# Ledger of designs, part 9: VH-VL binders against p93756r25to151

Target 1, 127 residues: p93756r25to151
Amino acid sequence: EIQLGSKLVVGENTLWVSNNGDFALGFFNPPGLLNRFSIGIWFNSNSIPYDQRKVVWVAGAGVVVSDNSSYFELTRNGELVLFDSLLGVPVWNSKTNRFSVSSALLRDDGNLVLLKDREEIVWQSFG
Short names: E, the ipSAE of ESMFold2; O, the ipSAE of OpenDDE; V2, 0.75 times the mean of E and O plus 0.25 times the DockQ between their complexes.

## First folded at step 2 (VH-VL)

Design r8 (framework fv_rilvegostomig_arm2)
Fold by ESMFold2-Fast, scan of step 2:
Structure r8 (fold): chain C 127 residues (1-127), chain A 124 residues (1-124), chain B 110 residues (1-110)
Amino acid sequence: as target 1 above (127 residues)
Amino acid sequence: QVQLVESGGGVVQPGRSLRLSCAASGFTFSSYGMHWVRQAPGKGLEWVAVIWYDGSNKYYADSVKGRFTISRDNSKNTLYLQMNSLRAEDTAVYYCAKDSYYETSGYRYAFDIWGQGTTVTVSS
Amino acid sequence: QSVLTQPPSASGTPGQRVTISCSGSSSNIGSDYVNWYQQLPGTAPKLLIYSNNQRPSGVPDRFSGSQSGTSASLAISGLQSEDEADYFCAAWDDSLNAYVLGGGTQLTVL
């Protein structure tokens, strides 16, 4: 489980990974955009060449940040936020501040979920 | 060995066209963006164009927009530059260069491998 | 006219330290990594410094890079005759959607 306050920062190449390791969530450079980064989920297999990996979800329909200090955070008030450090503003958020989010989980099927009381799904990347 | 070899340069009259090629070997060509950079005689380097690893996006310097087209054939490990409506100021050595940025990792837009260059002279 | 500004020339004697400056703006050096290229007479450019201050394998530790705000610098300590070359700074420009380079600095080793 991903706890409130957890961050991914552009350039650190850190990932949130599903329990069985089948899916990863992290920053990537979208095809055709130089020095722009999106947050996404992909199937995490060493058998698939990088150029053939498929991103199954992207935040904000592929919204981008442009700085290696930009970050993706599960905030203490329960929002997923993509923050562009150059603009000084969030470019996307899950808008879940009133949902009593306690944690996030990247499920083994690739679905990123926000949980209330560690069990009730109140937001999901799929659907 | 990792290398880039340019070809297709020559002497052409203003208004004509040339197509440059760059043959890549020794690395996974389809995983990296490719650039064209030129250098006029006795002058500095000027970036010309980039094409993304999969051909999905392209960017051009303002000086060549609408006249030059960058393309690639990943099955042949070859980069191209189609140069139309050539002008005297396009006279330069043209280098192809490999971007160091790998599609799914790294944030370094440094050109780690360069070709030897091919000369284009636009003259009478 | 170059988007990034470098002095057109620099000089030194063997053993000295030389610094080459590169000035840009918030859309290029202020936003993206700075690279430096070395071009020996009659040859293609070579990558000398990437990501502001990193050296590729084979580049001596006498070469170092730094970046602060919208400016960058290349420092060459213990100058050697083989360092005589043209040096170019470069960065991606977010406003132009283009890779931009400085005009180059011709380093003469006396």
Scores: ipSAE 0.000, ipTM 0.534, lowest interface PAE 16.2, mean pLDDT 84

Design r9 (framework fv_rilvegostomig_arm2)
Fold by ESMFold2-Fast, scan of step 2:
Structure r9 (fold): chain C 127 residues (1-127), chain A 121 residues (1-121), chain B 110 residues (1-110)
Amino acid sequence: as target 1 above (127 residues)
Amino acid sequence: QVQLVESGGGVVQPGRSLRLSCAASGFTFSSYAMHWVRQAPGKGLEWVAVISYDGSNKYYADSVKGRFTISRDNSKNTLYLQMNSLRAEDTAVYYCARDWDYGEYYGMDVWGQGTTVTVSS
Amino acid sequence: QSVLTQPPSASGTPGQRVTISCSGSSSNIGSNYVNWYQQLPGTAPKLLIYDNNQRPSGVPDRFSGSQSGTSASLAISGLQSEDEADYFCAAWDDSLSGWVLGGGTQLTVL
């Protein structure tokens, strides 16, 4: 489980991974856009060539950030936020601050969910 | 073994054309962006062009825009640079270089040995 | 003329720490990652540092990079004779839609 306050930072090359390792969530460069990053979920298999990797979800229909210090955070207010550190503004937000989010989970089916009381799904990436 | 091998260099007169090739082996060529970088005799490095993994995006240095065309054939694992309207200042060793994947998509991590282009009368 | 500014030369003695500076603008180093390349005499360039401060596998930890604002630096600690080479900084430039490089710094190990 992903706890409140957890971050992914562009320059750190870190991932949130499903329990069985089948899916990963992290930053990637959209095709043809050098030095631009989107946040997405993909099937995490070493046997799939990079050019055949399929991103199954992207935040904000593929909004981008441009800076090494930009981050994707599950805030203490229970929101998923994609923050562009160069511009100093959030470019995407799940808008779940009133849902009493306690944690997030990248499920083994690739669905990112926000949980209330660690069990009730109140938001999902595929919803 | 990951390797890039350039070919097609030579001596050519100003105003003529030349096509360079870069043969890739040992990796999934179609997954990577590819660059051409040149170096004039006794000078520093000058970036020339880049092409995205699928060929949909291309960028060029201002010094070569309108004269040079970068292209690739993913079925043959080959990168090309078509050089038209050559000038004396295009004289250089031309290197082919690979760019990284999405997590670390910055930096030319594999380079060829280079092919020499001399533009002279 | 180079878009990024480096000193043309640098020197040091074995065991010394040397630094090579690289100055740019908001459209390049101020908004994008900096790479450093090492070119030994008679060879193709080699990627030495990427993402401002990361080392590829096989690059000794004596080499480190840093970035602040519109400038970057390469530091070489414990200088060795084999480090004698040309060093180039590079970054994508948003205004030019292309990569820009420094003019190179020739490092001499005395």
Scores: ipSAE 0.000, ipTM 0.525, lowest interface PAE 17.2, mean pLDDT 84

## First folded at step 3 (VH-VL; framework fv_gevokizumab)

Design g13 (at its last look DockQ between E and O 0.11; V2 from the best seeds 0.00; counts 0 for: pae E 7.5 > 2, placed apart)
Fold by ESMFold2, look of step 3:
Structure g13 (fold): chain C 127 residues (1-127), chain A 121 residues (1-121), chain B 107 residues (1-107)
Amino acid sequence: as target 1 above (127 residues)
Amino acid sequence: QVQLQESGPGLVKPSQTLSLTCSFSGFSLSTSGVGVGWIRQPSGKGLEWLAHIYWDDDKSYNPSLKSRLTISKDTSKNQVSLKITSVTAADTAVYFCAHSDYYGSWYFDLWGQGTLVTVSS
Amino acid sequence: DIQMTQSTSSLSASVGDRVTITCRASQDISNYLSWYQQKPGKAVKLLIYYASTLQSGVPSRFSGSGSGTDYTLTISSLQQEDFATYFCQQGYSTPYTFGQGTKLEIK
């Protein structure tokens, strides 16, 4: 379960992974872009080479950030925020700051959800 | 180095179709998030946003002119085109094309020099 | 459509002056505001985006501020090359719209 304040940073090569390990959420480099990254969810299998993975969801469809210190964060006010640190601007957010979000979960079906009281879904990636 | 140049007919008669071309270098519309927009400025007046196109052919138009506007791209030629049908004297303006950054189309970080188009009989 | 108003169409100033140009939106635009500089016969130049972020290559004497509906562009010490027309533009919703411009003239 993903706690408030958790973040993924470009270049750290860290992932949020579903409980059964079937799905991962992380930064990826869209083909043809120089030093630009998107945040997405893909099926996480040892039998599929990393360069053949299929991204099933991308935050803000078509939005990218710079390399190095840009990040994707579940903020303490309960928002998912994709922030471009070179330009100093958020490029996407979930707009969930008043839903009393307590945590996030990447579910075993690949759906990223924001939870109230660790149970009630108040936002979802496939929604 | 990123550069944009507009070209157009200079003069066009009322009721005809105005065709404009933006030729550019230093970037490609095969790049994710990058786009080209068109803005015009009638003589002695302010700027008016017309249309925008992204690398993936996603398009947006000023709703007040949408029925008369067509934006298109030719990625192999590094060109974006704008057509305005049924022109009148109100379409007389300097026309600019401009590059938009990879994470939003709402501001234009590099502009061409502009090309004057006069609608005159 | 969101209307952008620059209440001053022309402003006279001298080299070295601190100059402030204002822009008001007809509704809250959440800092989706950019500032442009235009000189006759030259390409339009982006100065500021997202209300206060300075575009690369723009001198640090330019700054932007504001929030909600009210935004300002400030030139801290006016230079000879700064005499131009300045436009604000909202990027909150299409159609993206511009203020009518403020012409900064030699006093």
Scores: ipSAE 0.009, ipTM 0.559, lowest interface PAE 7.5, mean pLDDT 85
Fold by OpenDDE, look of step 3:
Structure g13 (fold): chain C 127 residues (1-127), chain A 121 residues (1-121), chain B 107 residues (1-107)
Amino acid sequence: as target 1 above (127 residues)
Amino acid sequence: QVQLQESGPGLVKPSQTLSLTCSFSGFSLSTSGVGVGWIRQPSGKGLEWLAHIYWDDDKSYNPSLKSRLTISKDTSKNQVSLKITSVTAADTAVYFCAHSDYYGSWYFDLWGQGTLVTVSS
Amino acid sequence: DIQMTQSTSSLSASVGDRVTITCRASQDISNYLSWYQQKPGKAVKLLIYYASTLQSGVPSRFSGSGSGTDYTLTISSLQQEDFATYFCQQGYSTPYTFGQGTKLEIK
């Protein structure tokens, strides 16, 4: 379970991982880019080389942020926000503060869900 | 420099539809994170949030008025429109449009001057 | 809906005074609170967002504090141009709601 206020920051190499460990959410370099990052979900296995890692979801259909301590946050008002620190602007958000989100969960099937009352799915990465 | 300007009919009869337009410059509603909201203020009263439209054409409405509100945008003209159906005297107010940039929508950093709309027979 | 209450609808003060305006939310809004200044015939002006962050271009005599349900706008030394109506607004959830306003008048 991901608590409100949780944050991933470019360069810190931290991940949100599903309970079974099969999926991870974090920053990665899109193909051909070394100084830009996207936030996405991929199969989390040590047996899969990094360049063969299958990404199953990318926030904002592949928007990128700078290598300037940009971050991805589950805000305290229940929104997922991708923020470009160089530009000083959000480049993507779930716009879910109207849904009374209480937490997030990266499910074992790779689906990132936002939950109301820790039970009801009000937003999900799949579909 | 960001600027917003509201325009409306000034006077509307009860039961008719009120159409408002927000014309803006200095920003684009195609830019990620940008939104435009409508807020109104009856004379001598507080502010009431009405609706919001985002860069991706997603929309949010005040539940108390949702059935009567329609918000839309024309990005090529830098305009946002708001329609309010079946108006009554209770809809008499100064109507503001405002820009939002924090995570898309939760506060308003730039406002128009407002336009007065009076509902009267 | 979240109700925003400003305990004082109007207050009188003099230039140079320290002024505080309070705002209370009906529930914890986790610092998603903004302060606005309104003058007749002028556009509403954002002063503070996220409870205590000063908006760019706003004089440093303005400050915001608070957490949970209770928040305060402070003007450390009131200037002539500060006489206006001040509103708080919660951005924690929709519908976004405003306080009823506090009119700051010349004593």
Scores: ipSAE 0.016, ipTM 0.713, lowest interface PAE 6.6, mean pLDDT 91
ESMFold2 (binder alone), look of step 3: mean pLDDT 92; pTM 0.940

## First folded at step 5 (VH-VL)

Design a1 (framework fv_lumrotatug)
Fold by ESMFold2-Fast, scan of step 5:
Structure a1 (fold): chain C 127 residues (1-127), chain A 122 residues (1-122), chain B 107 residues (1-107)
Amino acid sequence: as target 1 above (127 residues)
Amino acid sequence: QVQLQESGPGLVKPSETLSLTCTVSGGSISSYSIHWLRQPPGKGLEWIGVIYYSGSTDYNPSLKSRVTISKDTSKSQVSLKLSSVTAADTAVYYCARGDYDFWSGYRPFDYWGQGTLVTVSS
Amino acid sequence: EIVMTQSPPTLSLSPGERVTLSCRASQSVSDYLVWYQQKPGQAPRLLISGASTRATSIPARFSGSGSGTDYTLTISSLQPEDFAVYYCQQYDSYPLTFGQGTKVEIK
C-alpha cells in the first residue's frame, strides 16, 4: 500500500507497482510532446520493451507537467495531486480531501484506488 | 553501431518535389525517432521534421504545407519529400537519430548521416 | 518559435587558450540545450546535452553551464582538433531551433 505523503518525482524513475507486479504507475513522456510528462498506469512486463508499452489510464485525461522536479503525491490530507514545479501550481488533483483517505493501492487489475480505513474504496481511477 | 546514410538526386528543378531516403543500419527504426535537418551552404542548421517510432510525424510549421516524412520498416528506410522547391531549398540534407525513451522522452541527435547536397537549379 | 542567438560569431584563438562560447534563448529552455561541433564537410557531432552533460567519448576539457535563457560552452585548453563551428540547439519545444554558430578559428 501507498502511504499518505508518498510521492513520485519526474526524473527519479520510481514507480508504484501492483502487488503481483502486473501494473505500474509512474511518469511517462507522451509521444509527440517534448519534455512534458503525464502520470499513468500501464501493464508492467519485462517481455514488453519500454517504447511499446500501452498506457491504460492517465490522470486528468492527459494533463502534463514539466520535467523540473514535478511530482505526483498522495498528500497527508488524502488527495492525489499532480504538481508542476516549474509553474509552482497543482495541475490536477483527485479532490478527495473530504473522503477520509488512509492509503492508496494499485490493484492487480490496474485500478488505482483510494481507501478509507485501509479497506473501503472511496475513489478509483477507472470509475 | 547505428549508422545513417542519406541518398537521392543531387539536382532538382524549381517547382518539382525533392525526394530523399535515409537508410538506417545497426538498429530498428521502430525503436527510435528519425529527424530530417538541412543546412544551406555557409549557413546554420534548420530542423525539418521527425517521424517517431510509432510512425506519427511532426513538422516545422514553416515547411508543414510542403513536407512529408514516411518510413518503410521492412527496408529500414525513412523518406523525406519536399514539394514545390525553389532555390531557397538548396542545402545539405541530414537525417539524424533522436533516441526516444518512454520514461525520459526526447534525446539529442547522437547519430547523424553524412549529409547529401541538394541543389535546386534549372 | 524560440530564437537561439550565439555570440560572438567568430573567435580567433591559439592552442592552449581557454574558450568561452555564449548561447542565449529568447525564452527559458529549462536546461533542454545541446551543443554540437561541426568541422568543414562533416555532420555535426554531439558534445553536451541537458546543458551540462558531456556525451560519450567527449574530452573532459569540454564543459557546459547555464540555466534559463543563458548558456555557455567552455573549452578549458584549446587543442588543434577543436577548431570548428559550434552550434547550440534547444529541445524545450517544437520546432527545434539552432543558434547561428560560433566559429573558433586559429589565430
Scores: ipSAE 0.077, ipTM 0.666, lowest interface PAE 4.7, mean pLDDT 87

Design a10 (framework fv_lumrotatug)
Fold by ESMFold2-Fast, scan of step 5:
Structure a10 (fold): chain C 127 residues (1-127), chain A 122 residues (1-122), chain B 107 residues (1-107)
Amino acid sequence: as target 1 above (127 residues)
Amino acid sequence: QVQLQESGPGLVKPSETLSLTCTVSGGSISSYSIHWLRQPPGKGLEWIGVIYYSGSTDYNPSLKSRVTISKDTSKSQVSLKLSSVTAADTAVYYCARGDYEWFTGYRPFDYWGQGTLVTVSS
Amino acid sequence: EIVMTQSPPTLSLSPGERVTLSCRASQSVSDYLVWYQQKPGQAPRLLISGASTRATSIPARFSGSGSGTDYTLTISSLQPEDFAVYYCQQYDSYPLTFGQGTKVEIK
């Protein structure tokens, strides 16, 4: 379970991982781009080659950030925010500040959900 | 420690295919991207293309119709083939290591081969 | 493609002098800029990456600066071994592109 205030930073190479370890959420360099990072969810296996790694979800449908200090955060007001530190602006937001979000969970099926009262799904990555 | 060495014919006839091999020692081509570059006599550097650790490739659009880069991981070798050569393809050809992977993205060329001169002439 | 332009084409200098080399990109390269040194008969040598980060073994007299489209390599006190051709390269986007080079030669 991902708590409010939790943050992933491009330069730290940290991941949020599902309970069974099957899926990871983190920054990655999209194929064919240089020094541009997207936030996404993929099958968590280091044996899968770069060009065969399937991303099951990407925030903002291809939004990228370009600085090692850029970050993805579950804010204290319950929003998922992708912040571009070079531009100094958020480039993507879940817009869930009115949903009473208590936590996030990367489910074992790869679906990232925002939970109210740690049980009710109020937002999800899978549409 | 990490060394790259280019090899191949120094003379190629016009219209033929230029074929070079880059042999990597002290490092794994399964962990790094290998790039090919060239430098015509008295001129600057031109990027030809890359083969990623995964085996995927990207090529300079100016050469894409004529160039193929491939690798044999068991021999630690990366190959360059450039078809339909002309005198304009005369250059010193380099292979160079780049660290391009899922999390870290591209890094500059930290290790280069010594270069091999290929002359296109009849 | 991003076009890299270096100036001047040639600099004739004496040991001990300060050297400033310029590199301009046709569009912003977001500090994804590299400087290489090349001596006759040798492969290029990495000097500076990320516009200003010196490679591990490179002497402190080499420094890089700049942002956006305009970048500079400075050698604070030119040594005899520094006479070479210097290339800038962007790695913001494919295809990777290089400047035409600046030759630093002894006068």
Scores: ipSAE 0.103, ipTM 0.689, lowest interface PAE 3.5, mean pLDDT 88

Design a11 (framework fv_lumrotatug)
Fold by ESMFold2-Fast, scan of step 5:
Structure a11 (fold): chain C 127 residues (1-127), chain A 122 residues (1-122), chain B 107 residues (1-107)
Amino acid sequence: as target 1 above (127 residues)
Amino acid sequence: QVQLQESGPGLVKPSETLSLTCTVSGGSISSYSIHWLRQPPGKGLEWIGVIYYSGSTDYNPSLKSRVTISKDTSKSQVSLKLSSVTAADTAVYYCARGDYEYWTGYRPFDYWGQGTLVTVSS
Amino acid sequence: EIVMTQSPPTLSLSPGERVTLSCRASQSVSDYLVWYQQKPGQAPRLLISGASTRATSIPARFSGSGSGTDYTLTISSLQPEDFAVYYCQQYDSYPLTFGQGTKVEIK
């Protein structure tokens, strides 16, 4: 369970992980880009180097941020926001501020969901 | 202390394949990205390509059809092969370490080999 | 491909003089800019990265500045060992590209 206010920052080796550990959500450098980072979900195996992992979902169809202090946050307003700290603007947003989001969960099937009352799915990555 | 050293034939005939080796000591090539660069006599530097710690590669689009970079971790060696060479490929060839972390991205070349001159001549 | 242009091509100077070298990118490189020093017969030596961060063991007389497309390397008081060719390089995007170099030579 990912609480409101939780964030991932480019340059930190932090991940949001499914309950059984099968999937991870985090920043990665997309192939063919230098110093550009996307947020994605992949099958989590320590035997596979990060640049060879297969991503199953990418926020905003592969939108990127270009600064190592950029972040992905579940805001206290219940939105998932990808913020580019160099540009000083959000580049992607789930637009869920009216959905009464209480938490997020990366499910064991790799689906990132936003929950109302920690129970009802009001938004999902697989859609 | 990381050290890099290039080696290979100093003379290659036109149309043949140029083959160079970079030997790395003081650090594992499984922990660093190794780049190849070249510098024609009296001219500036040109980036050829990189092999990442994972074994994945990226190449300069201008050379991509002719270039292959590979590594042998057991020998701590990175190799460069450039096919169908011409006089325009005459240059000093360098290998250089680029520190790369998945979450922080590319770092500049902090360690270079001494360079090896390759002349393409009949 | 991002084209890097350095100016001037050559500077003839005496020890003790202040020197400023210019580097211009064909598009913004967002401070992903490196300066290297190269002496004849030697590999390039890293001086400055991230446009302004001096590398370990590099003397304080070397400083970098600039942003966007325009960058400068300054040597506040030129020493005899500073006569060399200086290259700028961008690492904003692939392929990595270098300027053609500025030669700093004895007057």
Scores: ipSAE 0.203, ipTM 0.719, lowest interface PAE 3.6, mean pLDDT 88

Design a12 (framework fv_lumrotatug)
Fold by ESMFold2-Fast, scan of step 5:
Structure a12 (fold): chain C 127 residues (1-127), chain A 122 residues (1-122), chain B 107 residues (1-107)
Amino acid sequence: as target 1 above (127 residues)
Amino acid sequence: QVQLQESGPGLVKPSETLSLTCTVSGGSISSYSIHWLRQPPGKGLEWIGVIYYSGSTDYNPSLKSRVTISKDTSKSQVSLKLSSVTAADTAVYYCARGDYEFFTGYRPFDYWGQGTLVTVSS
Amino acid sequence: EIVMTQSPPTLSLSPGERVTLSCRASQSVSDYLVWYQQKPGQAPRLLISGASTRATSIPARFSGSGSGTDYTLTISSLQPEDFAVYYCQQYDSYPLTFGQGTKVEIK
């Protein structure tokens, strides 16, 4: 489970990983876009080299950030926010601030969900 | 050590297709991107296009209608075809490695071929 | 297309002199800026990437600086092997574009 306040930063190369390790969520550089980064989910196998990763979901379908200090955060008010540090503004969010989100979970099937009371799915990446 | 070597005809007639090969040794073209560039005699450099490790391509919009880049991984070769050539296409043609990494993106050209001169004339 | 403009076109200098080469982009390239050295009959050689990071084996006399649209390559004490054409290139966005070059030649 991903707690409120947790964030991923472009320059840190950190990931959120499903319980069984099958899927990872993190920043990646979309092919054809130089030095621009998206948030995505991909199958996370040690047998698949990183340069051959296939991304199965992308936040905002093409939304990117440009600075190494940009971040993806599960905010304390329950939103997933993609923040562009160069522009100083959020470029994408889940719009879940009224859903009483308690945590996020990257499920073993690759679906990122936001949970109410750590149980009820109130938002999901696959939709 | 990674090495790149261009090859192909040094003379091409106007209206024909320019065809060049870049042979890569010391590394796998399945693990990085290869770019084509050119330099007319006495002039600056122009980027033509790239083929990524995945086989996907991107081209300079100024050349996109005439350019095709492809690769044969079994031969460790990347090919450039430029159709309908004119005297303006006379240049030294280079292939270069511009590494492209999933997490960190594009890297500058760290390895270049020696270049091959292609003259377009009758 | 981002247009890269280098100045001056030519510098005539003697060994031992400090030299400064300028590169300007038509829009911000966010430090995604490369310097190459090219000698006659040779492929370009990578000198500096990310505006200020020296490539492996490049002597400390070469340094890069700048941000946004304005970038500089400095050679602190010109050596005989440094006479060449220098190109800047942006890699902020496609298509990749180069300046027209600055020729550093012997006075």
Scores: ipSAE 0.280, ipTM 0.714, lowest interface PAE 2.6, mean pLDDT 88

